# VH-VL binders against q04304: the designs that were tried, part 1

Every score and structure here is a prediction.

Target 1, 227 residues: q04304
Amino acid sequence: MSPMKVAVVGASGKVGRLLINQLKANDSFSTPLAIVRTQDQVNYFKNEVGVDASLTDIENASVSEITDAIKAYDAVVFSAGAGGKGMERIFTVDLDGCIKVVEACEKAGIKRFVVVSALKAEDRDFWYNIKGLREYYIAKRSADREVRNSNLDYTILQPGSLELNKGTGLLQPLDKLEEKASVNYSINREDVASFIVESLLHPNATVKKTISLVNGNEPMEKFIQSL
Below, numbering starts at 1 at the first letter of every chain, in headers, positions and changes, except where a header shows other numbers; Kabat numbers aren't used for antibody chains.
ipSAE, averaged over its two directions, is called F for ESMFold2-Fast, E for ESMFold2 and O for OpenDDE. V2 adds 0.75 times the mean of E and O to 0.25 times the DockQ between the complexes of E and O.
[cut] marks letters that were taken out.

## First folded at step 1 (VH-VL)

Design co1 (framework fv_cosibelimab)
Fold by ESMFold2-Fast, scan of step 1:
Structure co1 (fold): chain C 227 residues (1-227), chain A 119 residues (1-119), chain B 112 residues (1-112)
Amino acid sequence: as target 1 above (227 residues)
Amino acid sequence: EVQLVQSGAEVKKPGSSVKVSCKASGGTFSSYAISWVRQAPGQGLEWMGVIIPIFGTANYAQKFQGRVTITADESTSTAYMELSSLRSEDTAVYYCARDSGYEDYFDYWGQGTLVTVSS
Amino acid sequence: NFMLTQPHSVSESPGKTVTISCTRSSGSIASNYVQWYQQRPGSAPTTVIYEDNQRPSGVPDRFSGSIDSSSNSASLTISGLKTEDEADYYCQSYDSSNHAVVFGGGTKLTVL
């Protein structure tokens, strides 16, 4: 069929940049749209990377403005975060930004939605007493619930601690997740980007799923077959 | 402008423990990983471990597992490295280093803290 | 886990080009990003190359990085050598299996 058009919210983030590069390089996809916050970021994606870009500040944009930005696309990926620029931005970006994008997808008639969340967002006992993370996890858990309550063909990805290394294509099996516990909960950013691509290519295995992503020894293709 | 400022030099006896601090300013503390790297006199750089404040998780080099604890205090934007059961071989300059939030490398380093272990 | 091996020392004249190698003992050098740090006596290290071949703002374009999968090595190349380039240089990569940062042994660069 025709190549899938993907819009990436939070394209300027570390996972978003890797995802844009992978989408651009893969013939299953049309030129992706980088949805970004600043004119410098628009210029970077258009002039240096060679992809489409939209200046749409998810924190301040209305649902209608977001809908207009994404309406020509087949799928939307939400990989945006507050970027450490104030606690209020956790609520306006991580929580409300995600909710607005879900509403925009529904208004635009876009069903396929992938969101990058956080490991064990549903498990309050895991994160409630981790200093500095409570507000972040409240936002992620709440946004995930909103996503699950939508009519979208969603995939919720819950990565562990994001690492600097190149992707290995190897993930920890979900039934062995606890073996990685607090000592080794990490995931390569490139593998998160790769798994987003694989989610879009394998909707039957990933639609309506919440999937924990942690480094391990299982090839990604085998991991997907087990979903 | 980002700056990592470490606590002052320490002299410790064998068998004791030392706790070195690293105070960050200029950036949002929780958005970055903070690593600890040591360097014995005339020797190379040796990674000890990392704290990822946003996840509250710490990973340690195998050599230091069981002896090192790295923690972070968001309210003071300070990371700590505590090394126990000190030996003379632990005499070194200890550095904290921050991963870039944008470019993914150790973009800022503390000035170093000399820890001397002698009887 | 793996080791990164660098020559202990290299020397070259001002204006010339020097290359410092960093060889990975097991697993592919291309599996993980390589960074390069410069350290002068009495100072903390500073980054001169990150993610194999990228330069931080303020680092002269005389510094470049490369990866050679056939020799399982990364290289730092400094062209147009200046006396101010005299320092210890460390390569650094990441061991995904052990979730650990790995440093090379360091190379002392002398500019004579």
Scores: ipSAE 0.000, ipTM 0.461, lowest interface PAE 12.7, mean pLDDT 86

Design co2 (framework fv_cosibelimab)
Fold by ESMFold2-Fast, scan of step 1:
Structure co2 (fold): chain C 227 residues (1-227), chain A 120 residues (1-120), chain B 112 residues (1-112)
Amino acid sequence: as target 1 above (227 residues)
Amino acid sequence: EVQLVQSGAEVKKPGSSVKVSCKASGGTFSSYAISWVRQAPGQGLEWMGVIIPIFGTANYAQKFQGRVTITADESTSTAYMELSSLRSEDTAVYYCARGDYGESYAFDIWGQGTLVTVSS
Amino acid sequence: NFMLTQPHSVSESPGKTVTISCTRSSGSIASNYVQWYQQRPGSAPTTVIYEDNQRPSGVPDRFSGSIDSSSNSASLTISGLKTEDEADYYCQSYDSSNPYWVFGGGTKLTVL
């Protein structure tokens, strides 16, 4: 009814920045909150982008501090990641950061939670021998299980390899996902951001779901209708 | 403020190898991708390759495949670019440049450059 | 797999506006983000535009970037030209089919 207030954890990341811009441009949403790590990032989002911003470093912030930052919002998106930023940050950001945000949502009474995870996180055989990704996938798989065990109205998005290409609005149908095994499981970052927006606009199709996101030929609206 | 500080100028003979260093000062480099870009005298910028230090993974431009090796030493916050089988055409200024892996597609910080001269 | 083509040189008077093009030889210019770097004589490059049209902190608003799909080109526009803008300008984009960064040949801007 009223425009949805969305807080984005990891707003300074590439998917997060695209998401903030899309939320700002869409009348279904109130001004979003960019949750960021540095004062320069706060100044960027407030002064150049024109959105709300909170200096809340999820790596070091307590659950209570995160709760205070998000308590006025209707939905929270977790799009933060270590992204090759040191082994320790995989545990403190991808795993513990996500868990703390889930706990903060529960404390704040916020039900709607969307998390950006990783493709086939549950399938250990898929990722166990991928050079450099084992620890990342351990964290994502474990965080996803914490999300599923929560009382939140969650949506777990599992994108393939994130690409620097612009969005197409086209996804690979879930029942044809394995057809991409012979090429690459890639997905445009802009399409991940767009799908987060669509998830928030279509809770009946996306709540309590784990959804693989890979480039394909199916329009996003049709993809959601088939969920 | 993070800076990338490169090693000093080198003069090498044809057929030899050169190893240029790039040290991050004022912050960690392991959380970033480090690219190497060269510029021959009076010529444009040419991308050579990139390393993501925490994974030890490196990718190289086709032109340099088999001759270039990019490595990183986390303990000293230093990336290295080694170019072998040097030719006179390899005379150039070599730059390292930082990309914020997963958060920026641009090179946000550049080293000062290292002149490598290949002459007999 | 693609090349980025820039004019070799452009020249304009102080206070005027100049536009530097960057044309992609194969595939759509809109498929990948375009960055612009400024290199003054004797200096390392610095970023003036990233992700098509974004300005880093410290870059004046007289610098702007744009994409034109009809000409398959990106453009860097500098308004209110100052003598300190005299430099070489390089565009850059990512080639997903050959996963590496591609630079344009560079444009020498002379402010006379």
Scores: ipSAE 0.013, ipTM 0.503, lowest interface PAE 7.0, mean pLDDT 87

Design gr1 (framework fv_greziprubart)
Fold by ESMFold2-Fast, scan of step 1:
Structure gr1 (fold): chain C 227 residues (1-227), chain A 122 residues (1-122), chain B 112 residues (1-112)
Amino acid sequence: as target 1 above (227 residues)
Amino acid sequence: EMQLVESGGGLVQPGGSLRLSCAASGFTFSDHYMQWVRQAPGKGPEWVGLTRNKANSYTTQYAASVKGRFTISRDDSKNSVYLQMNSLKTEDTAVYYCARGRSYGYLPFDYWGQGVLVTVSS
Amino acid sequence: DIVMTQSPLSLPVTPGEPASISCRSSQSLLHSNGYNYIDWYLQKPGQSPQLLIYLGSNRASGVPDRFSGSGSGTDFTLKISRVEAEDVGVYFCMQALQTPYTFGQGTKLEIK
């Protein structure tokens, strides 16, 4: 009956910003929390966007600090990443940052957790020889494993190559994923944000699932019904 | 205290052979790609070739200038990588470095050895 | 093969002044993962090359913050905000996007 309170880790990223805007605009959700790493980002989300914000640098914050930031929320979304800045940040943000947020959810008693991972993270043959991408995928695969081993009601989203085009609301059916050439495994960032919202609204279809997100021709509503 | 120490250099006649060794210490050698890079007197570095780690089946690649003449191998039990040089030419005269590469991220030369001089001359 | 071209080839600098080195690649070094596959090395007199900057703008361990790398695609810059005597040597850019890995011709930085 009450709108869902969602905390977004990585709110200042491209998917995170779109997600915050969609959550703010949807009456099924209370004002979301933007979890960010700098004071300028806190000021942006509070003063320009008009949502709640917490200065909690996931790279350096303890589990207890993260727990304090999220404890009033019903669900947590992890959409943070190193963003191509430094190989070490992949391990401290994409891997350990995700693990710390999982532990913080467990300590806070928050069950609903959505994480943005990477397409085919379990399939080493897909990513092992892609130059410069191996450590990113090692981190994503390892974090996904930790998420699956938790007691959380998780949803692991594995988007293809992220694009900045306007969302279409159309996805490639999971049973037809392999019909696309791998070079065409792309997904609009806005559609990733929309699918996170839909995951939170449809837990029966998405809890305990790993879901590949690639542009296609199937409406998102039908895609969810097929899960 | 990471170290890469090359050995086996020296003076050799054109058409001759030399085998260079590189002994590694202070890191988990088996996790890393290993590279050979050379530098002719007064010139910049030139990549020679690489060997990948066990996870990539110890596969090798070579620069076109040495392909068919040079062979790279490694022995993880001895923390060593080797460069077998055959049919040496005067153009192969250089200081030869082994260098460590990351197995992930493909950062090819994050640490360099001390170098060993190879002189090919009559 | 990707060709790497550096300028200037010789760079005399007064201690305490800034220095800038340019590197251009014959094709884009920007990968779809968002990284520019360009590294920078310093070779001090009588020493092996040492890594300064990797993947465009990341400082290697132990490298002072007065060193910075910038640029994207085909045009890259290494900057030293305040040159010190210990910075003398030859600087090389290197593309790591594909084999064969290729280096620039080098920029010799000298104290004047």
Scores: ipSAE 0.000, ipTM 0.416, lowest interface PAE 16.0, mean pLDDT 87

Design gr4 (framework fv_greziprubart)
Fold by ESMFold2-Fast, scan of step 1:
Formats: C-alpha cells, sequence, structure tokens
Structure gr4 (fold): chain C 227 residues (1-227), chain A 125 residues (1-125), chain B 112 residues (1-112)
C-alpha cells in the first residue's frame, strides 16, 4: 500500500510532461522520476515542476547506466520518441532505446513496464504504404515484439494520431475499433497520459495486454473493465 | 531540401474570387497539417486558417475575418494545399503564405517551421 | 480571441549587447500538460517569417544558442545574449493554445 515509485523515460515529451504532472498530483504515487536528455530539462523538472530528475540520454546511455537510474523504482514508463528529428533517431530512440530500457528493467528486477507505441503496429498492411511512417512503424512493431518476448509485466499502449485537445476520458471500444480507425483514429495526449496512470493502478486488467487508444464514447473506467 | 511554393495571386476587384495554390517538396506532405498566414502591407502576420492531415479527416479551422468566405483544401496526391477566396474585400489585400505545421504523427507542436515565399493578392477597383 | 501584446515595439541595440523582448497574453497559455503554447518568429527584411522558439523555450533547428525563451502563464520573454548584425528584423510572438492563433504586433530590432 505504499505509493508506487514511477520512472518516466521521455518525460520531456508532450505525453511525458502530462504524465509527470498527473503522477505528482495523485497520492497513489510517490514523487516520479523524469528521465531526460539535457541539463536544462533536469533543471526544469527539479525547479519548476518539483519532481525528481535524472540526466540519462536514452539514445547514448548503456544498459548499465539506465539500470542505475531506474533501480530504486517500482515501474517504468517508456514514452520517448524521435519526434521527426531524423531517421537515425527512430532506430536509436524508438527501437534501441526501448530495447535497452526493457533490458535495464530486467537487470534492476523491475517487472512493471508501460510503453507508448503506435496504433496497429502489428498490422503491416495498415502502415506499410503510409508515406513517411514506414520506418517509424518498423521500429514500433519491432520494439513491441521485444517487449512481448520479455519477462516483464508489460502494457503496450497503441495510440492513434496524437492531438493536443483537452482530455475527454472517453475511448473507442476495442471491438468497435475498425469503425472509428477507418475515418478518425485521433487520440488526445491527455487521455494517453491518463490511461498510463489507470494502467499502473489496474495491473490485473492491463498486464500482458496490447491496448489500442482512440477517441470514442466509452468512459475510461468501463473500457478498462472490459479488458 | 524542404520547400513550399505559392502561386495564383494577382489583382482582383472587390467581390471577386481567387484560388491560391501551394506546392510542397522535400518532405512527406501528407503527414502534416498546413496553415495559411497573410500579412497586409506594413502590418504583422495574421493567421488565416489551417487544414489537418488525413488521420484527422482533413478538418479545417478559420479566423473569424475569413470564415464563410475562404475555404482551405488539399490534395495529398499532388503534395498541394489550396486557399479558395470568395467575396474578396479591399482589406484582404496582403501577401499570403502557406506554412508547414510541425504537427504530424509523433509531434503535437503547432509551430510553423517551413514557409513559402509568399504571393501578393491585391483587391482594388 | 487571445490578444498578444509585445514591448518594446522598437529596440535599437549596439552589436554585442544583450536584447530582451516581452510578450504578454490576455489569458494563460499554460496548458495542463505543462507547456506554454507560445512560439517566437523572426522576419528579416524582405523575407518570410522564420521559426526561432516553439513551446516557450525550445530552439528551432539551426537557431543559435544565443536565443532563449522563458516565462509562464501570461508573461514571456525572448532574450538574445549577444546581438549580431544578422539578428536585425521584426520579432513576433504567437500563441498556439487555441484557434484562431494570434500574433503580437511585432518588435523591430535595429542596430544603433
Amino acid sequence: as target 1 above (227 residues)
Amino acid sequence: EMQLVESGGGLVQPGGSLRLSCAASGFTFSDHYMQWVRQAPGKGPEWVGLTRNKANSYTTQYAASVKGRFTISRDDSKNSVYLQMNSLKTEDTAVYYCARDTYYFGSGSHAMDVWGQGVLVTVSS
Amino acid sequence: DIVMTQSPLSLPVTPGEPASISCRSSQSLLHSNGYNYIDWYLQKPGQSPQLLIYLGSNRASGVPDRFSGSGSGTDFTLKISRVEAEDVGVYFCMQALQTPYTFGQGTKLEIK
């Protein structure tokens, strides 16, 4: 019953910042750790947000260095991405960065791992011919496969196109995903962050699951009960 | 090299219509929202509107000053975005820019990081 | 609509000196995600605007580290640590928190 200690890789990203704020505000969690790439980001999270921060560049850090950063934590969230900053970073951050964090969790004895992936990553026909997304999806699909092949209590979240609208708390039911995804597969970043929190609070419903996140009309509580 | 090239400007009388085109090259056009911004002589930029990408159903947003008169559309197969301007007024006289919105899959900032050269639209008798 | 107000409107600077431009919004630009939805642009004479800073403090690709953005809520600052001749132009802040996106009236930086 002690509050859960969560380390967030990619804390400086848009979903990561929302997640840090939600974790800080929720008494089910201890002060979270923001894992970030630059000293300016460390200073921001320590001085402006008031949370713990670690200068650990996931792109260049060894598994051992990542292990040292996370070893005191109960759960790790991977919400890092290349963010369109060149094709190489898709391989070093989205793919290898995720794999290194999985290995670090295994070395540290941390079982709970949540990763933000991409909608329909397993369905090559969905993404193979989308201009500009092939390499990104190859990385996400491959990383997801490594996560599933690990011994971790993983949750793989596959959001649609990320929007900055206010969160609604409403998701598209999984059995109706094709109805929504064919015309509008957007998802609010705030709802992704909220669903990460809910995943950590409801492990029985979310462990060993791959969960598509798309805006819809089903309350998040009902959605999680149906998992 | 990422580039946006506008065309279709010129002189038009009040009440007339013009269609501006913006051709994109050097990046995956279909991933991005696209914005239109105008700048009247001696004034700062004024946001005109945006079109979202296919994943967001090509939805559009407009400034109140042009709502109902201007329509933004796009053709991803031609890497082009368009601004159809109807019921033109003298106060619509400006240099019109198309700009790439940084928002795409994996990004959410609505900053404009690639701009066209601008095309002049003059509305006068 | 959110109104963006810049000061000063004219900023003469000696080369090598620092410069500071302020921008005030009529309502908070701080989203619940922790980001301030303010961007900064530079328009050099005869050119299209170019992005300098996005989401309050992030430098755009190719922008020198002498440029920095700061502030939160309704008061924001763009700082140039050492002004160079190439920095001449009109600086605009823009809010992208809600449509319609709105620009400040501009600050013209000129060399003394």
Scores: ipSAE 0.000, ipTM 0.434, lowest interface PAE 16.5, mean pLDDT 87

